Miniprotein binders against a7ua95r516to809. Designs and how they scored, part 37

Target 1, 294 residues: a7ua95r516to809
Amino acid sequence: ASLSLLSISDLVPDLQFIFFWMSNAIEILYFIQQKSPAYMQTIELMDDKAGSKESLLSATISANEEAMTILEEVIMYTFQQCVYYITKTLYVVLPGLLDCNPFGTEPSSEQCRRAAGVCVCAVCVMPEAVRRVVSVFQTTSDLLQQYQVHSEIQSQMFAYLFFFTNVSLFNQLIDKGPARGWFQRSRVLQIQASVKILLDWAKGAGHNHLAQKFFAKFCSTVTILASPPQQLSQMSWKALCAEHPSLKPVQLHRILTQYQLMAELGPLPIWQPSSEDEAYIYRTVDLLESFENH
Below, E stands for the ipSAE of ESMFold2; O stands for the ipSAE of OpenDDE; V2 stands for 0.75 times the mean of E and O plus 0.25 times the DockQ between their complexes.

## First folded at step 4 (miniprotein)

Design el4 (at its last look DockQ between E and O 0.03; V2 from the best seeds 0.00; counts 0 for: pae O 7.7 > 1.5, pTM E .793 < .8, placed apart)
Fold by ESMFold2, look of step 5:
Structure el4 (fold): chain B 294 residues (1-294), chain A 107 residues (1-107)
Amino acid sequence: as target 1 above (294 residues)
Amino acid sequence: GTVVVIIQTEDEELARRMQEIARERGLELRVYRPESPLEAIRIMLEAAERIRENPDVEAIIVVSDNPLILEFAELVAEAIKKTGKKIYTIQTRDPEEFERQFREALE
């Protein structure tokens, strides 16, 4: 009845259609690229009787250039359609990561055994909110493999999905965090644990580099907020900027302000922005991230 | 029912003839005249999605002499094969053959 109930499984038939298209367009593009030099060489070695050789070469070159341009644009269009539909499902499920409790009331004995480096259970239980996000990523991975999409395009797909996830989580935390109580220390630790489960999935799926690159801003935010007051109050503004280069000055300032409110700390001289950064801490246009990529 | 027609040609006489044939058969044509090959491909993808979503669309007819548009139409035809719906490709080089193929596609 509502778009808020849209799941990735409901979109699989449409995604299969679009992935089939993308994969076929990629194959045709590579066929033309691979065959074009040999075909041109064959034409150049032909007998030049009646002067038709130059006209054939010109027409062939024009047709191949047109073909490659069209196919590249089709690949981009189908890629964008996949991303559009997949990110709509991510948008619905991502907020749950900020509200879930991956610890429950007590750590499971399975989690304790993993900390000792021994796994005694074949079945691992994820929190429902984390499972829903992983399901979107896993379904996407399965479809890309099923249709044998080129590995470079698979990497670009996950780069964008991780980028979208980072922007969505960061923006919601910054924008809604005060009203939702997400800056309380117990809540931040739960968020950190939930994101770690997601990052572990990405590592196991072969996307560790992409996840490290594109989750950096959100992970930095959670790391700062999870820090004990004794530790964080000893770190200067300059040290925090150096340790968390993904954060803009306005973002770091907002995060520290929320930390001070949550920990009931007064202003700390050591957190005073540098004179260069002080011009930027009130640029509210830079506070939230854009969903655009290049 | 509805037939989607994608015309990748400048021949206005063929376009008028198609409308006459469709009217004779009581079929509704949704005609698209893309300005570029890329636009033609985009319209084919959208029409194929509509066939899956809206069973009122009975067929897609692609009128083009561009071999890459015709090859892409074959890819679209494969993708919608399970629906039982067809994509017809018609070239414009022979007007008599065009009319015969167009009439056959509307049957």
Scores: ipSAE 0.014, ipTM 0.333, lowest interface PAE 7.3, mean pLDDT 78
Fold by OpenDDE base, look of step 5:
Structure el4 (fold): chain B 294 residues (1-294), chain A 107 residues (1-107)
Amino acid sequence: as target 1 above (294 residues)
Amino acid sequence: GTVVVIIQTEDEELARRMQEIARERGLELRVYRPESPLEAIRIMLEAAERIRENPDVEAIIVVSDNPLILEFAELVAEAIKKTGKKIYTIQTRDPEEFERQFREALE
């Protein structure tokens, strides 16, 4: 109940605080790592006027190591907290993406309506459900840039968020899709269009490679389901495996089985799993993706 | 001798007062106003290096309520402990208490 009311905008103040500390800690750590060797060299070259150089060097090394350890802990903690809050927000908005009809006319964002009336920006022309998801990612991107977080950390953050999104959407589609009618061709095409909008955003935001990599499983599933029966029925199991390597045999088998039911197709020998894959199609434990496999 | 002060304030009156107190003790005061915690740490490290190179540097005074800066100051203090020089931290914004601690740091 309480999670349904959580929006990314509500978390911005807390996220700002966390990102501030994360960014500062990263920069300080980097600075120490870069300057420590020169600092130690300076101590080594000093005259022994203020006591034992060896003792001073040892103390300095110890202090730097401790500082770096603390900073690493801060970075790790703040990163985890960011991921925690952002993924909670995603959890709330992601189901709406599967139910979205992107071909309908929806009003512009409330913020843009208040400021300028009708806005034609990329976000305002998005369907509401897609806009909500994009808003989470955009807010994250804006905060990362605002606080000038190191590019590697930004990459890791988006990698995880895309991973989480893919797992969530894939699992929902596989588990609830048949019951919700998401395997129907018309609904699949809606989902495909919605995902394309999201991927286009990711491309525009400079995360094209990450998005393609981490959304591969969900995209493959949607691509298969969106394929016309005449086309898909001509593709062998091996061909489908080769074209969609992100899907496990059990996953591909489930998708094809549900497709067959939806399209009212009879048994298709061409979709028969290979002898090598036959044992794996019954591993139902591997059907849904795990959030721990990142 | 020279004392390095790292302070996150734009209060010129405070700076003047600190200079006056230092002058009374025959000390030169170098006041730095960092714009970020990173800059504060950089200044602190540079000051620590100067302490090792220049015997005329007497102390570093860090005026901040930022826990990260304060923690780092303690670590740097340990690093320069063998030089006999010290890093002092002041967290209070109370003018009277600040002056007391500042004077104590300059003794």
Scores: ipSAE 0.013, ipTM 0.312, lowest interface PAE 7.7, mean pLDDT 86
Fold by ESMFold2-Fast, scan of step 5:
Structure el4 (fold): chain B 294 residues (1-294), chain A 107 residues (1-107)
Amino acid sequence: as target 1 above (294 residues)
Amino acid sequence: GTVVVIIQTEDEELARRMQEIARERGLELRVYRPESPLEAIRIMLEAAERIRENPDVEAIIVVSDNPLILEFAELVAEAIKKTGKKIYTIQTRDPEEFERQFREALE
């Protein structure tokens, strides 16, 4: 093997440097925003010397706008570097989340019960693969707090990290799921339990609303796959679309087809798309999610 | 060793004096002439990263009287302090005083 797994700990010195730059650029921007109104008011209250007041006012506005633009570009540059390093680490560790077992053994129907969308068992541990993902999020949170980065930027960073995680996990599950057996009920219940650990972490960190928003697609997918056959068979295509609006018709159709195969419900799909949705199912380019922000 | 110089002036005489001093001391100068404060700040950030990754970079010298650039030079000084390297600021436009301060920075 030519590749080795790198820890988030290996990137901490680089991240500390970038967060230091970003935090201080934000503080300078704030300082200029706080000082600018006072200077503008002083100029406006000055006696006009044949139009020199308007010239000074105009020059001050232009200088402040230029300074703010420069600082905003520095903030954006350092923000993008942080996101690059963090998502590079996440991309390596995320596939392990789909292949781990938080129950220590393969759950049976007697040991594993659904509770609030996750399996419940007497012996639940945080798998190493889940711990690596949580470690990336926790290290990011710690660095944002250490350098006192404003809450708005902190929220933007976690919004992107959750978006990236959702897309990566969804694409891995849809693309590689059939070959890896990830659509099997026992494996789905393990995935559901692992995802709950990430969502619980996000809630504890104060990012519950961001997690609910940006994990919607992957959570819908896991919820459908974890549903009992008796319950899912009672739902129409229209009802499933209404329950899972984050899923595109082609995505929902793929998920239901795999569910039918894994649950051994027979060779013909019982969930048929509406005539309105049939055209979208042929658009295979829409099957996998894009990593680009919309 | 290499010294990064960021100078916001078109004074060719200052440039010639810098090159002569560097030659006397066996130093390579990488001279940047940003036409905007944003360009100066970007170059300072890139030079700070080079100091962290490449021990051949010995110092950064910034020639400017712009308050924003001077403020950022202080941030760069803080960021690179663990490397033992320094960033120097020169505000004078007088050739004799400039040469004196430039020589002091290279000590």
Scores: ipSAE 0.006, ipTM 0.296, lowest interface PAE 10.2, mean pLDDT 75
ESMFold2 (binder alone), alone request of step 4: mean pLDDT 79; pTM 0.779
ESMFold2 (binder alone), look of step 5: mean pLDDT 78; pTM 0.775

Design fg2 (at its last look DockQ between E and O 0.03; V2 from the best seeds 0.00; counts 0 for: pae E 8.5 > 1.5, placed apart)
Fold by ESMFold2, look of step 5:
Structure fg2 (fold): chain B 294 residues (1-294), chain A 114 residues (1-114)
Amino acid sequence: as target 1 above (294 residues)
Amino acid sequence: SKRVLVLSDDPEVAKRLAEELKKRGYEVDTATSPEEFLEKLREGDYDAIIISTSDPLLAMALAIRAKRRNPDTPVIVITDDPLLAKAARLAGADYVITKDDPEEILELLEEALK
């Protein structure tokens, strides 16, 4: 069966197995790295009466290098497998963020509804499409903590997941947005609210810096599209480039063109690219982002 | 008959253990270097692996490679560093002991191959 058709909950047993072995390999690698200098110092201080110091030193160097190579291979393999499984589930659930309405949610928990006459909780208010994405992130975070994965590896995992999320959402919006009506102002405001929920999750989970870095392109796009026409029309191209450095000239130009069309501001271009940017605003090859670029 | 690969950085330990295992009907290959161990592991199909070394880093590296080859193959690590015995178990060793007592090794081997 294709993993792209499964929910994150269906993948938890496989992910538990992979995280267990990744965590073991990371701990042993760091143990070897921390102990190796002390062990080498012990050998250097020993008395070398029959050449045993040189033989022991050579064997220790060979064993350390081989152990580190094996452990690095295990860590890389297990990390790639985790990313593969998790991004397959993200690929399925992310498009729903562009079509959902975060303002009109129904409580999904009978317990929340039954517990109080006016009770509301974040889980009961959150739209289903956003809940599915948050569930992937939260499950990943819970597994990383359960298996005590080193914080540097946890950060790298979420850096890639946020990168993947940004690329997927940005490419879908740019590529399919005109045909799907996603550039209409009411739709953009709904998208902006949904992204706010994801950013709030990332902040609460301790990943605010990573989310700010890796969501920048998509967030800049929705911020521009959500701007009131009077305010955006008064900003120069140079000012917009400075405010939104994550956007390439072709991307900014496309976003502003769609904005002008949907805001009915007439056919005459409002924003004049700088002379140095004019060479790049029609580079279609630079419009969409690659999933292979961190 | 069951085949056992024995690594030891002490040739006298390797010889002694191999002789005791052969008395019990095992087919035994020995290795005295990591390169020889990995070559035999790649070319052979072993029912159990015994790693006897005073170097805990070597024990961990070879246990990881053995379990990567076949996760179901029992790996016994013998090391004289009790603090590192837990690290070897985390590396994938199924059994870890701190003394090269042949009787204890044979009992563990029989348990691992049940």
Scores: ipSAE 0.012, ipTM 0.238, lowest interface PAE 8.5, mean pLDDT 78
Fold by OpenDDE base, look of step 5:
Structure fg2 (fold): chain B 294 residues (1-294), chain A 114 residues (1-114)
Amino acid sequence: as target 1 above (294 residues)
Amino acid sequence: SKRVLVLSDDPEVAKRLAEELKKRGYEVDTATSPEEFLEKLREGDYDAIIISTSDPLLAMALAIRAKRRNPDTPVIVITDDPLLAKAARLAGADYVITKDDPEEILELLEEALK
């Protein structure tokens, strides 16, 4: 099946199975970790009948260690599989977010039309492209809650998904933005509004801190591009670096260069990199974000 | 009326247990999958939980979750497997029944719900 046809809904049955086993493995692992010491103490307090106690203790320790190792492998594997399937779905829907016009009257999704009542839920009023992205995150949240996955694992899952989303959107904006007109002020404002809807959802879902942290680079880029030329032209390179610490020098330089071209601004001496950063602005290998560094 | 959640891998066992419990005036919800069990456990408060499965890991996981959600709700595990019985006790099951005797289950429920 072409990657383009895979919706998150199509993956739900497989994800349910994976989430179920991941959650169960976590619960059992936690149980073993919490109860094993007490169990071992109970064995230690038993009457030492002819070496049976030491053998039982040794066997119990070995069995627990083996079980914990297997459970850790299951947790890791299932986590990776969940991330793989969910990110694959995100990869398909994320490009639509950059092309979305949230100010346009996009027709409500067919699903909301089938509900005889005008659903005024926050998701139903979202632009279709934003709703598709939010649907992936919401489905993930619902599954994590449904299977009562440990809160730490939920946080790690969302951290990775937000990281992936940020990298994907940032790389697309930097690489394709100029050619697609995403650096135009009107388009940037649309992107900013779309991302705000996503961030508002994340806030409502209890993931505000994670979203702010992991979307910082993309948000910084959009903020710079959304800035009026009159305001941005007054900011020095050092000031921009300080205000947007998530951006590498090469990234900031690229953004400013493309902004100059779009705004038909001549060379601005105030945006010249510092002598310290001058060597780094030519490191094109650092321009795009890597998915491997997480 | 007291509410009981019953999980069984065997739909016939679940049905039989539910019928016997209903005859005694209990309100009974049945689950035939772990997913359905977790959903019902999340959505409702139960006065007792019955788990009938042949899978010891599943029984442990479900018993742990049930007790985490409400420590005061008695959890009854029905199994003929000695390993499962031990696992269920370790997981905090209040009662382990080694026979599919509905009468024994009902007696234990009546005792647990006093």
Scores: ipSAE 0.066, ipTM 0.555, lowest interface PAE 2.1, mean pLDDT 86
Fold by ESMFold2-Fast, scan of step 5:
Structure fg2 (fold): chain B 294 residues (1-294), chain A 114 residues (1-114)
Amino acid sequence: as target 1 above (294 residues)
Amino acid sequence: SKRVLVLSDDPEVAKRLAEELKKRGYEVDTATSPEEFLEKLREGDYDAIIISTSDPLLAMALAIRAKRRNPDTPVIVITDDPLLAKAARLAGADYVITKDDPEEILELLEEALK
């Protein structure tokens, strides 16, 4: 049972080895790129009466290009392996984020009347499900810093991890949300609070720009579902599409349909695409996101 | 005049891409090996880079190298392999397309170079 769990802590020894090789390859590559022009110039300025200068120059160029190619292949392989292990771990822990309550345990009906009056003032505690997701990101950040991985590679890694997280959460919400009641306003507010904890972590880690870019689709979805009826009722289909460009028309239509089905919100406006928009929606048909299509 | 560097492990693909790009007013240098690509990348300044290879590790290595030389130069990777597409994006490729379609490549170049 425990052997089947892909805990981030279980993968740390493997990740440490891979990050070690990646960091060293990056540093050696950078050194060669920075020093090669100076060495080449030094060779060219030599007074070569024995004919060795041209041989040395040719050999140096060849050796440097071959070394750089090998180092780039090592960097690529190690990066891909790190992403693979980390995303496998994320896949296991991410669904829990959609089914947790950052405002404490859900109260009974009597406690709902009492707790609802004080819950807004209560200190939000990080749920275990959110903590598991944050731990994956934090461990990744710690390893990148421990092995002094170049900032550009760090940014690319978190760009992909945020992209993966966004797609996974969006697909879970759209595919399983109706059956699990995740489109109910109370649940959406819990999801919004949990995602805010994750986004706040990203901001603290220096990845705010990446988080804003790669969480756009899921954030738009949660924003719509959490919106007051008065705000949404004043917007046309075209206005909603323009405000949420990260959502495909078929995705937006599904989200708005679920919003209209919430009994506790009362009567809501009807959002119907025009005949042209309808044709576009049915031509698209892709409800769930691909991990390849960015 | 804008310059484009094209890598293809298939000389016929490299030739076809270069001919189509030249017809649209681009200056094109081609490479059929990683060694030739890196040599031309080192010596030249390019406004865009196109990488067409079936080798995912090679695609990532060359994309990383191109972006390290000039982060602002758009890199387009051509592949129908989902794993290679993912790898190329992670390496910093700006665009990944699934077909060697000159019209799609030309549209992307016009968009990327605005």
Scores: ipSAE 0.000, ipTM 0.125, lowest interface PAE 14.8, mean pLDDT 73
ESMFold2 (binder alone), alone request of step 4: mean pLDDT 80; pTM 0.825
ESMFold2 (binder alone), look of step 5: mean pLDDT 81; pTM 0.833

Design fg3
Fold by ESMFold2-Fast, scan of step 5:
Structure fg3 (fold): chain B 294 residues (1-294), chain A 114 residues (1-114)
Amino acid sequence: as target 1 above (294 residues)
Amino acid sequence: SKRVLVLSDDPEVAKRLAEELKKRGYEVDTATSPEEFLEKLREGDYDAIIISTSDPILAALLALKAKIRNPDTPVIVITDDPFLAELARALGADYVITKDDPEEILELLEEALK
């Protein structure tokens, strides 16, 4: 009931407990969906002249509907709790990804022995900041596998986590990036490499399609910022919009403006917004992505 | 006749869409809040569900709840946000359209319920 649901909330820090309840609720719901039609057929075929069959049929329909409603609410609640705590953890570790350097992880001479070539390959590891983010995704994957959560629910959870990660990274880059120097080419290349490690993990975990879809905005942003001036200057506003459909006009305009400033180049071609898009460039409400209903 | 449940953040959009669907012989129940939507989903059997909301998490969760209740019931999500469109599709929406166009919705319902 509602009291049991409140008790689960008290145990939220233990994700294994939440996944346990979610998995069980899903299995019970599946069992009811699979067995209910057969049981209803059995009732309908009963030889009952007294009319007690109608009472049993009505009671069974009512009980199944109530059970499905309760299980559905338990699944939704436990899913929300898992997502809440996982995304809270991600939010803490994600900013580190924007500051780390994946190209500087080579071991020092003191960390390698006389068989340096083999030892260097053996100790080559991802940056600590990237490892922390990957660990959150891996732990989630391990828990879903441990409790044999249905693949559709697993896909929904990773779609949500990738969506959250993309929005968080995009907002931090757009809002804080200029002040933090993250728009400088060397920093953007480091960010791009770090994100590739996350995307490679997702591919290995069987979530490549979800990762490609939900990281599209952030990937478009770093791709533009990492573009050589020679290549980017050859593209019109319409061409950039076509290659980066995930970016809103105000977002694309902000990115291109920051690119021009940080590249410290001579005059770049004017990326003139279309007349249709010009009005939207000044809508600051559309600059940052939101998790809230607007 | 076939029944459709419509959720819209905008009451005027919900009203307009409901009137167009009723003209084509559908029975329509409307909801303007998630709470109302869930109550009507619980009480009724629907042949199709239409969700028009700017909240990506809410759209995904409502699509999941509808699919758990009846996997065969098509869910149509209306959003002009490309990310919300992809999220809704990944999380259970059978169809995603960018405009609240009654004619496009009617075409999708006719094909989905075929």
Scores: ipSAE 0.006, ipTM 0.297, lowest interface PAE 10.8, mean pLDDT 74
ESMFold2 (binder alone), alone request of step 4: mean pLDDT 81; pTM 0.832

Design fg4
Fold by ESMFold2-Fast, scan of step 5:
Structure fg4 (fold): chain B 294 residues (1-294), chain A 114 residues (1-114)
Amino acid sequence: as target 1 above (294 residues)
Amino acid sequence: SKRVLVLSDDPEVAKRLAEELKKRGYEVDTATSPEEFLEKLREGDYDAIIISTSDPKLALILAFEAKLRNPDTPVIVITDDPYLAELARIAGADYVITKDDPEEILELLEEALK
């Protein structure tokens, strides 16, 4: 391949600068908010002519509002730049997660020994594709901690990164999955294991609640695809909708249709959507998720 | 041997300050736009930074950027606006002076670079 992948390591110096800028802008904003009332009170206590105090207070309020607006713009800009570079890197490495094997059937990811004439796999190592995704999240976490970025901003950043990851993985699986063989049961189990590594990382990093919330759609999809046909065929459309509320009717119908086509363990029943849901199934524009967080 | 970066939104001010500093043995780079200033700040190592501006946004943001890149490099902001001077101090400027007097600037540089 002639394409070069951007490594998160290549972006660290630029990201360090942006994170430091963001952290200090937040501190300056808080300092102004804390000190502004005391300064205005000082002006109010001044002995002056009628109207002079009012004019000075009005000018001070206007100037402080301007300064805070500038700082809010700086914080917003630096946050958007961090998100842009991090998600650009994620978008490039995420497809590899859908096409790797965490169970160690690759020679490079599996350590084996021979005992009594039988080859025994001793350790399954994290696949390179999963390692690259985890490295992006870990580097982001490290930078936020290094520059002591407020925990609320850290939560907002990981909420967006998890949202982006979920949408990217879901859209790729639904749109390209059948052609790539990703709906085959063996591939789905590998995908499920890889996603568990990401979720375990998030839990260890203190972001379990955010991960559970923002990965819900992709996790529901993988759970359905990994279900045994015998178990899935006993569930009604209403029961499936209730168990997977993050999936739109058109998405659920598409997943079940693909599952039926790829199943190797016998025929599945045709799921009958409700009259209301049927109208939405014919709207193909609602199949894929938007990257806009509403 | 000592290197100084000078930003001014007025090219005439930037030129005047650069000439006085060079006359006293400093190596001087100048910038007349925020973009030029940030580019030179990222590519070069400076012993001191001087920012001369009447724009509150430039004073706040660029002083802040300068201190972020190298907290140990002294930043001198020149402004005759008391509120802009206050913002520059909050942004981390080491010194704020009310006029672009080369003698005062040279005294501050000698003090800061000791």
Scores: ipSAE 0.000, ipTM 0.155, lowest interface PAE 14.3, mean pLDDT 74
ESMFold2 (binder alone), alone request of step 4: mean pLDDT 81; pTM 0.834

Design hg1
Fold by ESMFold2-Fast, scan of step 5:
Structure hg1 (fold): chain B 294 residues (1-294), chain A 105 residues (1-105)
Amino acid sequence: as target 1 above (294 residues)
Amino acid sequence: SPLEALIIALRAIALAIRLLRRGDPEAALEVLEEAIRVLERAIEETGDPLLLEFAALIAEAAAKLARRLAEEAEKRGDEELARRARELAERAERIAREAEERLRE
């Protein structure tokens, strides 16, 4: 089966296997880190009439270094594998977020189901496209918790997932947005509302700081595009750069050009790049973001 | 030494994981079989509680990997590979229990 046809639920068994191995490798690593000093102290205190004590100590140090290297490689490999599978799933569902309408969806109805003589009421409904993205993040969080993965590694995982989501959404909006009508005001407001649902999920999950940091570029983009014409026309290029430092000059110029076209503000350029930035507004190499974390 | 043997077993398990993820369960099983043989000898030869604790942890991980290998073999219709992997999992589980039992002595 093609990976593009898989939901996050279809990946759960594979992700469980990988998280299981990450957890085991971390546990073995902690064991070596905790017990190695005591073991080496024991060797150091041994009576060595044959002169073999120094050889044993040296061999133990070498073995510990090799074990640490192997375990670090396994942890890194399993982390990269989790990221790979999760981001492949995420990449398939993310474009739908740019096309969905959270304002047109009726408020979730409280549904009551009878099971085993008990009435269970479930509240559901966010837009399906947003729900798919949230499900990827929630399933990842659940698996990290199930396998008791250390909070630092959980933070690194969500840092990367938010980084990937930001780059994917930004690139799709900038590259395909004009042809897809995504820069139209009604569409921008829908996108902004959908992104807010993701950010609210991240805040609820304890990842607000990571979301603020790694979604900065895409959030800046939709904030500018959603600005009322009277407000945005009063802001200088320098003021926009100061409020949105994550945007490169070519990116900000492209965003403002799209805004100007959609708002029908006429041919007079209201937002003039600073003299320092004029040389950089046409650097097409810098328009789209790299998926490589530099 | 038992410590060197345990490190060799750990290295072999890491390789088996990579082979299984790359879709080579036969090669993964062969590597894991060797890792478990090395673990058995290391446990038999050591009386050090720290090394026994380390060996038990590695053996438990190996047992679970063998279980996953059996599941993958079953999905592919390889009954012989699945049977060998299940036997290897049971062997690794016995090794872990033996090490843990000796720790209580």
Scores: ipSAE 0.015, ipTM 0.431, lowest interface PAE 6.2, mean pLDDT 78
ESMFold2 (binder alone), alone request of step 4: mean pLDDT 86; pTM 0.858

